# VH-VL binders against Adapter SH3BGRL (SH3BGRL): the designs that were tried, part 2

Target 1, 113 residues: Adapter SH3BGRL (SH3BGRL), of Homo sapiens (Human) (o75368)
Amino acid sequence: VIRVYIASSSGSTAIKKKQQDVLGFLEANKIGFEEKDIAANEENRKWMRENVPENSRPATGYPLPPQIFNESQYRGDYDAFFEARENNAVYAFLGLTAPPGSKEAEVQAKQQA
Short names: E, the ipSAE of ESMFold2; O, the ipSAE of OpenDDE; V2, 0.75 times the mean of E and O plus 0.25 times the DockQ between their complexes.

## First folded at step 1 (VH-VL)

Design d08 (framework fv_diridavumab)
Fold by ESMFold2-Fast, scan of step 1:
Structure d08 (fold): chain C 113 residues (1-113), chain A 120 residues (1-120), chain B 111 residues (1-111)
Amino acid sequence: as target 1 above (113 residues)
Amino acid sequence: EVQLVESGAEVKKPGSSVKVSCKASGGTFSSYAISWVRQAPGQGPEWMGGIIPIFGTTKYAPKFQGRVTITADDFAGTVYMELSSLRSEDTAMYYCARSPYEYGDYFDYWGKGTTVTVSS
Amino acid sequence: QSVLTQPPSVSAAPGQKVTISCSGSSSNIGNNYVSWYQQLPGTAPKLLIYDNNKRPSGIPDRFSGSKSGTSATLGITGLQTGDEANYYCGTWDSSLSGWVVFGGGTKLTVL
């Protein structure tokens, strides 16, 4: 299960747009996911901060939403998602198998050959 | 560099309310918590509460719960603290201060302080 | 009363070493990181030490911090007249769903 840590009450237009971009992609491609709201839930905020790897954290301050996990495995932030999307590698980025007939599915099949 | 600019001194009557502002610059609003810390003459600092504007969350110290409200205006980059039902013991210097994580991990930048005097 | 206990004053001569203690309990210092602040007369507090023993950029290595059990210590070596100030410790207290607590302060006099 894909889990997306988001802030429902964020005043940042940039964060809202990034969250909408990630969630919209998952919905459009029928990828199942759960939203984890860090604005309303202190435990979600603490878990997110502690489970984003050190090399993916800012030197100071919070890792900003959206943050993406597959189960408890960290997948990346918005910038990592955006790069994966530009490279037609989003399913690999999420730790999922690409849909049959896609360019990404062909690459995945070659890796398993 | 980072600046926290607080509003001017206030003189208030007992029973009234006061609202102090803190304008944050230098990217402070993006991923930081802003707290309000007061200091009465001759005493140590007291944490009143904090806000994480980017998440829209607040936390208040037990002593001030029900009397203090902390809000943020994201467009203006400003955090407010409103203290109601003022008493003479509320006479103090009021500081806003920045914290990189939760509400009070540590405070790396402080405003210069706003004097609030409560007298008849 | 302050939740954390500091001596009200300490004094030493220029060039000497001084230590300032801060005592708490398991709900605060015992389980959380400690920070230290310097306050010169008429100014806002300034961060000296965070995460028990780390210095922000611009703080000289004459200032050091340590923590053991439920107590923390600020050390100042090579004491200078400009170090004359009030010093406060601070930490998170995990009781009552969490809040920030400070010490009552220690006035350092350089004679």
Scores: ipSAE 0.157, ipTM 0.705, lowest interface PAE 4.0, mean pLDDT 87

Design d09 (framework fv_diridavumab)
Fold by ESMFold2-Fast, scan of step 1:
Structure d09 (fold): chain C 113 residues (1-113), chain A 120 residues (1-120), chain B 111 residues (1-111)
Amino acid sequence: as target 1 above (113 residues)
Amino acid sequence: EVQLVESGAEVKKPGSSVKVSCKASGGTFSSYAISWVRQAPGQGPEWMGGIIPIFGTAKYAPKFQGRVTITADDFAGTVYMELSSLRSEDTAMYYCARHEWELPDAFDIWGKGTTVTVSS
Amino acid sequence: QSVLTQPPSVSAAPGQKVTISCSGSSSNIGNNYVSWYQQLPGTAPKLLIYDNNKRPSGIPDRFSGSKSGTSATLGITGLQTGDEANYYCGAWDSSLSAYVVFGGGTKLTVL
């Protein structure tokens, strides 16, 4: 299951827009996910911080929402999601199989053939 | 009701280090982060870094990387900031300030400040 | 050097209205909430406004905030001599690092 760590009480318009972009993509493509609110839940904050890998943390500041996981496997932050989206590789980014007939599935099939 | 209590004023020589403490009184750090913000005479505030006490994870502003260390003793409810290789331009009032952990966008509780003077 | 730009001073008579501006860029004020702080002589800064226009408990409604584009404004009506202070704006900066950037401050004199 895809889990997206977000902050419902974010004081940043940029963070809110990034969160909505990720959640909107998942909803539009009917990808099942769980929303994990770090603003409302201390255990969600703790889990997110402990499970974002050191090599994926920004050089400056704290890791910021949204943060994306598949089960307990870290997939990335907004920048990684955006890059995957630009490259038609979002399903691979999320650790999922692209749906039959999608552009991503066609690209994957051609590379394997 | 929660207050942040800072340690007393310091006078230091160039090249030395200073360590300032910030203790929570009337509550805990649990769901909050503590940042250190300094203010040089006649200047605006400048963010130095912060820590999430329950995780022990500290982050530093690029200007202070390599010179500042922020640590927490969550059991004692105390956060520390150590600044090394002091220069005259480090003369400032040093504040600890509380903000919500997920976003350092507003500082709702401030310590009274610790004056650090760097002079030969 | 301050990241956000404020006028160095502003003055008005008791009972009058004054506004203090704060200018930034898209990475801070343009895309994020603005906070304002009052600093009385010899004291720590005190949060006056958060989320552009919200007041913490205990802050009177004669203090107000607003934001338009990459600029923010603090408004003070019914000026009192006790309002003489330095005022600082602050905002999250999403392009440089995950931190708050501050203005250089505006000294309010009530004459």
Scores: ipSAE 0.014, ipTM 0.566, lowest interface PAE 7.3, mean pLDDT 83

Design d10 (framework fv_diridavumab)
Fold by ESMFold2-Fast, scan of step 1:
Structure d10 (fold): chain C 113 residues (1-113), chain A 119 residues (1-119), chain B 111 residues (1-111)
Amino acid sequence: as target 1 above (113 residues)
Amino acid sequence: EVQLVESGAEVKKPGSSVKVSCKASGGTFSSYTISWVRQAPGQGPEWMGGIIPIFGTAKYAPKFQGRVTITADDFAGTVYMELSSLRSEDTAMYYCATGYSSEWYFDLWGKGTTVTVSS
Amino acid sequence: QSVLTQPPSVSAAPGQKVTISCSGSSSNIGNNYVSWYQQLPGTAPKLLIYDNNKRPSGIPDRFSGSKSGTSATLGITGLQTGDEANYYCGTWDSSLSAEYVFGGGTKLTVL
C-alpha cells in the first residue's frame, strides 16, 4: 500500500501545497494510500526519519514531507514525484502497474512498439 | 504531558534587542507548532509569529516583519524569539503558546516573560 | 485597532447568563474556525472554546460557543464570581499575509 508521510500542522505554505498535490493525484486516480502524520505521531516521525535514505536527506535538519513509500520501500520526495509526473511515469515511480487506458500506459506501449 | 518553560524577565535599553526562549518540559516540540504572542499592559494579546520546529520555517505577523526572528533548536527542544530595535512600546509580557497538531487555537501556554524597555 | 470587534465590557449577577459577541469579516471569522480564551488577572490566556463550539477537557458545559456568518458568540450560563475575567475571541485571517488575530477583549464583571 502507498504511504505518504505528511505534516498536518506545517507552517510552510510550500510544504502544504506539495502535500496537497501528491494526495490529490493519488485520490483523483483512485490509488489506495494511507496518510502518516508526523506532526501528531512520534512513531510516524521516527519511522520516516530512519527510513528515508541518507543520500535523500538534507545536509541539515530532518527530511521534509511529503515523503512517499510503497509499503517499506522508499519511493521519493515531492521533487521526485513531480519529475515522475512530467515524464508520465508516476505509476512506475510508485512501484505500481499503470492502469489500462491511462496516459502512462499509452506512452509505455508506444515506446515498446 | 508537555509544559512550556520560558526564560526569565528582561530589562533592556531602547535600540537594543531581546531574545526570549521557550523550552518543552516533559516532551518535545516535534509534535507541536509554537507561536509567540505578546500582551502590552492594559492591552489584548497580539500574535507575532510561529514556527514548526521540525521544519525550521517561521511565519511572522506583518506588523513585526523585519524586527522579529523565530528560530528552533529541535535537538534541545527550545524555540527562540528575538525582537530587535526595541522601543518603549515593546514593553509587554511575551508568551509562547501551542496547539497540538493544529494552527487554529492555542491550548498550551507558557507563563510569560516580562520584557521592559526603558532608558 | 483590532480586526475582530468585541464589546469592551459586560456585567451580570451570579447565576445569570451573559453572551459576548465577536464580529469580523469574510477573510477571518467567515472562513475560519473561532476560538475563545479566558484571562484571569496575572495569568496567561486559557482556551475555553475551539472549532467554534467545542470545549477542551476540563472546561464546564456552562461555557458554549457559536458562529453565524462573520460573527461568533461566547455564552456563559450560571455565572460565578470566578468567571470575572477578560475574554478574547481569536481566529486566522486568510488574507495573503495569513496571521492569527485576537479580538479587542471583553471585561466581564460579576456583580
Scores: ipSAE 0.000, ipTM 0.540, lowest interface PAE 13.1, mean pLDDT 81

Design d11 (framework fv_diridavumab)
Fold by ESMFold2-Fast, scan of step 1:
Structure d11 (fold): chain C 113 residues (1-113), chain A 120 residues (1-120), chain B 111 residues (1-111)
Amino acid sequence: as target 1 above (113 residues)
Amino acid sequence: EVQLVESGAEVKKPGSSVKVSCKASGGTFSRYAISWVRQAPGQGPEWMGGIIPIFGTAKYAPKFQGRVTITADDFAGTVYMELSSLRSEDTAMYYCARGRYSSSYYFDYWGKGTTVTVSS
Amino acid sequence: QSVLTQPPSVSAAPGQKVTISCSGSSSNIGNNYVSWYQQLPGTAPKLLIYDNNKRPSGIPDRFSGSKSGTSATLGITGLQTGDEANYYCGTWDSSLSAYVVFGGGTKLTVL
């Protein structure tokens, strides 16, 4: 299961747009996910902070939402998602098999030829 | 250098409210939790609540829920704590402290405290 | 009344070792990491130990922490007169009644 850690009450327009972008992609592609709100839920906030890998943590503060996991495996933050999307590699990024006929499956087929 | 600068001392009457400010500088303001911890004379510290400014949502200790409000102003780099319906037992030093929610919920930087005295 | 129990006072001579205990329950110390704070007269608390046994930069290694079950201990070796202060333990309480909880404090007197 894909889990997206978000902050529902964030005062940052940039964070809200990034969250909407990730969630909108998952919904549009019918990828099942669980939304984990860290704004009011301390258990979600604690879990997210402890499970974002050291090399993905900022030196001076908290990892900012959205943060993306497949089960308990860290997949990345918004920048990683955006890069994956630019390269038609979102399913691989999420740890999922690209559906037959998808743009990613087409790219994979072309690269294997 | 991380600094937390608190507003000046307050003297209030019972039943009134007080609003204390904490200006954070020298670090990433929005990504750290800022908590309010009070200490009555001769007593240990008591956590009141905290906020991570970027999330905009505050959490309060049950004892203070309903009469404490913690807010953040990202533009000003400032966190506020407002305590209403003041009683004499609210006389205390009020600290803001930066919380690091790694694995332990500890406070690595503290303001020097704001004295609030409630008397008639 | 504090949620975590500490002895009100401890005393020892310079150069000696002292230990300060902090007792809680399964919902706080038993399930979470412990921090310790030093408070000199007239000053704000200062972080001394975090994550049970880790020292921030600038804290000498004669200060140590440990945790066993629902109790934690702060150890101070080679006592110096400048160590005379109040010491507080702190942790998170996972129950619905509290978030961050502190001990009532221990006053260390260096004889």
Scores: ipSAE 0.007, ipTM 0.597, lowest interface PAE 10.3, mean pLDDT 83

Design r04 (framework fv_relatlimab)
Fold by ESMFold2-Fast, scan of step 1:
Parts: sequence; structure tokens; C-alpha cells
Structure r04 (fold): chain C 113 residues (1-113), chain A 117 residues (1-117), chain B 107 residues (1-107)
Amino acid sequence: as target 1 above (113 residues)
Amino acid sequence: QVQLQQWGAGLLKPSETLSLTCAVYGGSFSGYYWNWIRQPPGKGLEWIGEINHRGSTNSNPSLKSRVTLSLDTSKNQFSLKLRSVTAADTAVYYCARDSWGYEFDYWGQGTLVTVSS
Amino acid sequence: EIVLTQSPATLSLSPGERATLSCRASQSVSSYLAWYQQKPGQAPRLLIYDASNRATGIPARFSGSGSGTDFTLTISSLEPEDFAVYYCQQYSNWPYTFGQGTNLEIK
């Protein structure tokens, strides 16, 4: 199951837009996911910060939402998601199999042909 | 539930090393960052640095060259050494817990450190 | 480092009145801002985290608001025990920094 760590109390327009973009994509494509709110839930905040790999942390400060996991496996932040979406590689990015007939499945077939 | 108890130096001369220890009771040492924060008399708060149970540290760049943070996981204790002290280091020093680098929810009682010649 | 500026430096009010305290950041800290209360001879006490969430045991009269660079702590109806120094703190970037404090004093 895909987990998306978000901050419901974020006053940053950029963070709110990034969260909405990720969640909206998952809903539109009927990908099952769980929201993990770090603003109201201390355990969610601890888990996210402990499990974002050190080499994926910002140069200064704390990892900012959204942060994306498949079960307990770190998948990436918004920038990684956006890049994957630009390349029609979101299912691979999430650790999922692209649906037959999807744009991503077609791109992958061309790469291996 | 969680209590932090601190002890260490009270009066130092310039150039000496400040040494403080904080013990954690009533809660797990693992899963948190443990912090040192100071407050000069009549002034505001200044963050010194943090350490977790794995020994990972971050410290205030203004103090980094003089700060050593250490831990003893068997005793649930962590310690601060601040070398080459001057009168500007006179402050009440606090230890405090955060949960992976966010706000400080539990604090020690504080230790007044005076640096004078 | 991120500089936090609190205003006013001193606020003189009576019990029952509403207090509004401001904290301004030199650059965006998103919602990673906390408020603390400190009484003489005591360690600071956490009141608000993530700009608007009350810490455990904090009375409902305390509320926080704001995001980015402008933040407010409001005490809706002052009790005698609320007269203290209040500090804001950001934890968006290392090093963590605190404001200079607002002294809330009884008239």
C-alpha cells in the first residue's frame, strides 16, 4: 500500500499544491493509498523523519511533505514524483506494475524492444 | 512521565572546558534527538546541538568548532562539552528532547554556568 | 540562519483581556513553528507546535495561527498564571532559532 506523508496544517502554498498533486494523481488513477498526517499525529511525524534516507534529506533542515513510501520502502519526495510523472514512469517509481495498455507500459515496451 | 535530570560544571574560568550531563528517566532513549539549549542571563534562547541514539549529531554553526556531543546508551545519558569558554558562554544550560528534530517537549531543570576570571 | 522577530517586546494587560503576540521569520518556515511559555527560574514549556496545534495539557484559550513568515499566538482570556515570557521557535532549518521573546506583564 502506498503511504503519503502530508502536513494538514501546512501554510505553505507550495507544500499544499504538491500534496494535492500527489494525492490527486493517485485518486485519478485508482491507486490505493493511505494518508499519514504528520501535523496532527506525532507518531507519523517521527516515522517519516526516521525513515527518509539520509542521502534523500535536504542540505539543511528536515524532510518536508509530501514524502512517499510503498509499505516501508522509501519511494521519494515531490521532486522525484514529478520527474517520474514527466517520464511516464510513475508506476515504476511507486514500485507498482503499470496497467496493461497504459502510457507507461507502452514506453517501457519501446525501451526493451 | 519522561524526566530529564542534568548536572555538571557551575563555575569556570576563561579557556576551560564546560562539561554537562543529562540523564533520561521514564522513557525510551531511542527514537529521539536529545538537545542542548542555553540562555544567557536576561536574554533569549540559543540552540547548541542535538544527538540521537545512533550517535548522529548536528550543532549550531556558531558553536560547532567548540562543541562535542556524546551519549551513553547503557545509562540513557547524553553529554555536552564546550571548550575554550569565555564570559559570553555564561548562561543557564538546558537539555531537552525532541522527536526526530521537531519542537522541544521535555526539558531538564537547567544548570547555571558562570564564566569569570 | 533564520531570524525570528517578536512583537511587541512588552505587552501589559489585565486578567480577562485578549492577548495577541506576533512572530515574524526572515524567510519562510512553512508551519514548522512552536511557541513556548517561560516563567522566572523555570525551563520553557511547550504550548503550540506546527504553528497551530496545542501541546498536551495546554488550555484551549491558547491558539496559534499563521504560516510562512507571519505567526500569531493568541490567548483568548488571560488568567493570572498566563503572565510570563513567550518565545517562538522555528525548526524548519538548522540551526533552530528562537525569537527574542515577548514579556506579557500584568497591569
Scores: ipSAE 0.007, ipTM 0.577, lowest interface PAE 9.8, mean pLDDT 84

Design r05 (framework fv_relatlimab)
Fold by ESMFold2-Fast, scan of step 1:
Structure r05 (fold): chain C 113 residues (1-113), chain A 119 residues (1-119), chain B 107 residues (1-107)
Amino acid sequence: as target 1 above (113 residues)
Amino acid sequence: QVQLQQWGAGLLKPSETLSLTCAVYGGSFSGYYWNWIRQPPGKGLEWIGEIYHSGSTNSNPSLKSRVTLSLDTSKNQFSLKLRSVTAADTAVYYCARVEYSSSWYFDLWGQGTLVTVSS
Amino acid sequence: EIVLTQSPATLSLSPGERATLSCRASQSVSSYLAWYQQKPGQAPRLLIYDASNRATGIPARFSGSGSGTDFTLTISSLEPEDFAVYYCQQRSDWPLTFGQGTNLEIK
């Protein structure tokens, strides 16, 4: 299950746009996910802060949403998601098998041919 | 038709506080991020900050220590205060709207206010 | 912050000609780029959002393309009212940033 940690009350335009981009991609591609709102839920906020790897944490402060997990396995932040999308590798990035007929499956098929 | 009207002080001395207000006419104040953007003479645009109808704010890190954004929901107005101005703050200041459910860009702008900082 | 570099700084063309304006980002912005038009003494006007979508009321001669770091605004056949300064803007990362502008001048 893909879990996306988001902040519903974020005052940052950039954060809200990044969250919408990730969620919109998942919805458009029929990828099942759970939203984990860190603004309203302290347990979600605590879990996200504790489970983002050290090398992905900012030098000061807390990791900013969106943060993406598959179950409890960290997949990345918005920048990682964006790079994966540019490379037609989002399913691999998410730890999922690209569905037959998808753009990513087409790219993988061409590379192996 | 929705319209933004802005006003405030046009001439300031170094160290003073810049104060500008923007009023929203003919449309809803809720559901939008209300922004301030500035443009020094002959130069490009610089985003200053945003405020949501709930009072939540976010501002450009380069200006954050000097910027205060506020709302008056009873008048559908939002305001910018920029402290400790210098000649580098001379610019045309614009208020502008962003709607989360649409283009996510500045789709409506005020007329602009020229602010000159000189001694 | 993401730096947007526009080229050329000045573009001199005649009415009826095709205009091509470039915007390059210092890092990938996906498709989260907009184009604005600004005439002297006026506020900027939104033309294109999310790289290629035309804003409401914008004539069909305006089009945008690109993704990642390289973006283009095209005006297929210039009208006299199109001579203005054009700015690109990204919404991929905070703070929001604009390019330095391209001045489209009559030849």
Scores: ipSAE 0.000, ipTM 0.527, lowest interface PAE 15.8, mean pLDDT 83

Design s03 (framework fv_socazolimab; at its last look DockQ between E and O 0.07; V2 from the best seeds 0.00; counts 0 for: pae E 9.0 > 2, unsure alone 70.5 < 75, placed apart)
Fold by ESMFold2-Fast, scan of step 1:
Structure s03 (fold): chain C 113 residues (1-113), chain A 119 residues (1-119), chain B 109 residues (1-109)
Amino acid sequence: as target 1 above (113 residues)
Amino acid sequence: EVQLVESGAEVKKPGSSVKVSCKASGGTFSDYAISWVRQAPGQGLEWMGGIIPILGTANYAQKFQGRVTITADESTSTAYMELSSLRSEDTAVYYCARGLDYEWLFDYWGQGTTVTVSS
Amino acid sequence: QSALTQPASVSGSLGQSVTISCTGSSSDVGGYNYVSWYQQHPGKAPNLMIYDVSKRSGVSNRFSGSKSGNTASLTISGLQAEDEADYYCSSYAGSSTYVFGGGTKLTVL
């Protein structure tokens, strides 16, 4: 299952918009997901900190929400999601099989055939 | 490097309130945790609470709930800790500390503010 | 919420190793991998030595941390005079609660 680490009470409009963009995409495409709120739940914040790879962190500070996982596998942050969306490769980015008939599904099928 | 500078020593009467400030420099203010930890004379460390401004979260130790308020002013890069209904056992050195990124780990500490509660 | 138990004092000779224990319960040290160690010299603020049980905060590799069950340990090898200080453990205890140990005074002989 797809897990999106978010901050429900963040005062940052940039963070809120990025979170809404990710969650909106998942909802619109009927992809099942769980929200993990790091603002209200410290266990979620600690888990996210431990599982975001060091090379995916900025030089200064910690990666900001949203952060995206498939089960326990790190998939990426908002920038990675945005690039995947621009390249019509979001299902691959999430570690999922694209829906039958989609352009992405055709690309995935060609790679495995 | 990150530097935390706390306000000066205070002498207060029982029943009053004290507000200690902690000014941060040398990095982004809003995207890290700032905690308050106190140490009574000859005693150990005690966590009071903290704030992570960019996440919109503030957490308090249960012992201090209702008496402690932690706030942050991003425009001045300053965190505050206000402790009300002071008692003589609140006499301590009060430290602000920055967590590693968002966490309540204390990798940079202020110099400490001595608060003495006596009449 | 009870404080974590540390020995009041430990001592070691220059160049030797010393270990400081920090004992809690399944609701703090035993239940989470979020143990930190702090060094405090007289009249100074503490500084972070170890976090997440065993990760160093940029300190010498002479400092190492571990955990077994409800007990975390800080080991200092190759003892130097400047290691003489008070050492505190801290653990996450759930529900936004953090607890500290009572502190251990290290004397370097």
Scores: ipSAE 0.235, ipTM 0.661, lowest interface PAE 2.7, mean pLDDT 84
Fold by ESMFold2, look of step 2:
Parts: sequence; structure tokens; C-alpha cells
Structure s03 (fold): chain C 113 residues (1-113), chain A 119 residues (1-119), chain B 109 residues (1-109)
Amino acid sequence: as target 1 above (113 residues)
Amino acid sequence: EVQLVESGAEVKKPGSSVKVSCKASGGTFSDYAISWVRQAPGQGLEWMGGIIPILGTANYAQKFQGRVTITADESTSTAYMELSSLRSEDTAVYYCARGLDYEWLFDYWGQGTTVTVSS
Amino acid sequence: QSALTQPASVSGSLGQSVTISCTGSSSDVGGYNYVSWYQQHPGKAPNLMIYDVSKRSGVSNRFSGSKSGNTASLTISGLQAEDEADYYCSSYAGSSTYVFGGGTKLTVL
């Protein structure tokens, strides 16, 4: 299952919009997911901070939400999600198979032809 | 419940230094940033600098670079701010404040420490 | 060199709405910068009211934050005597640094 780490008490409009963009996309495409709130739950915060790869961590502080995992496997942050969406590669980014008839499936079929 | 308790008021002579402590309780000390903000009488708030205890490295506003040292002691859950070469213009209330390390929002504040610099 | 500009004072009558502005550069208020608002009564420590555009839990619904372009705004509706205080905006200035606006004294008439 896709797990999205979010901060419910974020003071950033940019972070809130990024979180909404990710969650809204998942809902619109009926992709099952769980929200993991790092602001209200210390265990979620610790887990996210320990499991985001070193090369995805800031030089100071901790990784910013949203952070996206498939089960325990890290998939990326908002920038990675946005880039995947722009390239019709969101299902691949999530480690899922694109549904038949989706734009991503059509792009993959044309690339193979 | 998070609490920040600062050390008591100080009266200092010009040219001396002051060290203000900020003891945190009710949370995980290493998970949050501790910042120092001062307010001269009748003036606004000035961010002086802050530290994330787990990183151990402090960041300072340019105005205070070279005169301020901010440290943290994880074993006692206490942050310190030392301001050297005191001048009369350093007379102010000095607050410590806690924030989430990724946003540096100041959601909890100490009671303030009055430092008076006079001859 | 981030600078946040607030009016020195604003006033409003009981029951009115007032808006306090906080204007900065595109790197201070626009884009990804965080803007927060603090209320300070005389002799008290500042109190976080609004972080970015969200209201802190326990703060009256009369307080709201917004941002447009390079200007963040704090709006207080239904003014009450207890709202008379100093109000500061603050922005994350990058590189683990922070800046406060000069403050706005709200007078309730």
C-alpha cells in the first residue's frame, strides 16, 4: 500500500498544497494509500526521518513532507512525484502497474512500438 | 506539555558578557530547534540565532555573528546563548523559543530574561 | 538581507475587521517561504497565532491568514478589546535563518 507522510500542522502553504496535490491525485486515480501524520505522531516522524535515503535529506533539519513510500520502500518527495506526473510515469514512480487505458499505459505502449 | 524555562535577570557592565540558559521539558529535546529572540525596550523582535541540538551546529543572524555563541547540552536538555562585548544597546529581554526543525515555527516560548547593560 | 515591512500601527473599532499587511521580496513571502504571525501583549512573550496561512489550534476563528504575491495578511474580524496588541510577521529566510517584521501596533477604538 502507498504511504504518504504528511504534516497536519505544517505552517507552510507550499507544503500543504504539495500534500493536497499528491493525495488528490491518488484519490482521483483510486490508488489505495495511507496518510502518516508526522506532526501528531512521534513514531511516524521518527520512521520517516530514519527511512528517507541519505541523498534525499537536507543538509540541516529533516526531510520535508510529503514523503512517499510503497510499503517500506522509498519512492520520493513532491518534486519526484511532480516530475513523474509530468512524464506520465506516476504508476512506475509508485512501483505500480499502470491501468489499461490510462495515459501512462498508452505512452508505455507507444514507446515499445 | 512543552516548557521552556530561562535563567534569571542579569545586570551587566559594558564590555562584559552574559550567558542565558533555556531548559526544555515535556518533549524530545533533539527533535526541535531552539532559537534566541531578543526585544529591546519599546522595540520589535529580533531573531539572533538558533541550534538544532542533534546537529550541534548553530546558525546566526548576520548582525550578531562574532558576538553570539549558541550551544546545546542534550544530557540536560538545555540551550545556552552567550553574548559578548556588551553595550548599552544590548539591554533587552532575551527569549528562547522552540520550533519544528523543518519549519522553525516558534510554537513555545520561554518567559524571557531581562538583561540590563549599564555603567 | 530579507526585510519584512509592516505598517507601524493600525486601528479599528469594536466589531470591525482589520487587516495587517506584511510585504517582502519574492524570496521572503512569495514562492516557498513560510510566513507566520505572532501576537504579543505588553509584558508577555509572543504567541504564535497563524503559521503560514493556517490557524493554530485554540486560536479564535476571528483570526485568519492569507498570502498573495509578496504580501502576507493577517485579518482579525469582530474586533474585541483583547485584540489590542503588537503583531509580528515572520518568514523563514533560508539557510536555517529567520526574520521578523518590524511589528504593527493594533489599537482597538
Scores: ipSAE 0.012, ipTM 0.566, lowest interface PAE 9.0, mean pLDDT 81
Fold by OpenDDE, look of step 2:
Structure s03 (fold): chain C 113 residues (1-113), chain A 119 residues (1-119), chain B 109 residues (1-109)
Amino acid sequence: as target 1 above (113 residues)
Amino acid sequence: EVQLVESGAEVKKPGSSVKVSCKASGGTFSDYAISWVRQAPGQGLEWMGGIIPILGTANYAQKFQGRVTITADESTSTAYMELSSLRSEDTAVYYCARGLDYEWLFDYWGQGTTVTVSS
Amino acid sequence: QSALTQPASVSGSLGQSVTISCTGSSSDVGGYNYVSWYQQHPGKAPNLMIYDVSKRSGVSNRFSGSKSGNTASLTISGLQAEDEADYYCSSYAGSSTYVFGGGTKLTVL
């Protein structure tokens, strides 16, 4: 299951928008996901902090929500998601198999041929 | 260079409130944690709480919950700590400090604000 | 959250080594590798010396940190006069909280 770590009470409009973009995409594509609120749940916050890979953290400061995981595997942040979306590679980004007949699946098939 | 500049000394009566400010410069503000740490005369450091400005959510030490409020203004890169129902034992130097969460360290400190509570 | 336990004071002669202990519990020092050490001179704000148990924050290699079980240790080798100060350990204590030790006054003889 995809896990999206979010801050429900974030004062940042930018963060809220980014969170909604990710969640909206998952919903629209009927991809199962679980929201993990780091603002309301300290354990979620702790887990995110501990499980975002060091090389994926900013040079200084904190990794900002949304942070996307597939189970316990880190997949990326919003920028990574956005790039994947622009390249029709979101399923690969999420560590999921692209549905048959999808543009992403077609591209993958061609590359493997 | 990162600097944290705190507001000036305060003298307060018991039962009143004090609000100390901490302005950050020379670096980013929103994605760092600002913590408040106090030190009573001749005593040790005591963590009071902290806030990540961009998240807007503060965490507090249990001892101060309900009596301390930590806020941040991203537009001015300023964090605030308000302590209410002041007591004589609240007399201390109050420090703001910038924290890095993944390393749980405070790498920059303000100069400290002396708050004296006396009748 | 109770403070971490440090000796009230330690002393050492110039050029010698001293070790300051910081004892907590499995909920802080023993539970995480997020132990930091701070140096504080009179009338000054604390300075970060060590973080993540043993990482130096731009300080002399005379300062070293370690941890075993619920006890972290700061070792200062080759003591110099300027090392005379108060030293505080700290640790993440879970639930987005942070705890300091009681502090140790180091006297250089």
Scores: ipSAE 0.033, ipTM 0.713, lowest interface PAE 3.8, mean pLDDT 92
ESMFold2 (binder alone), look of step 2: mean pLDDT 86; pTM 0.900

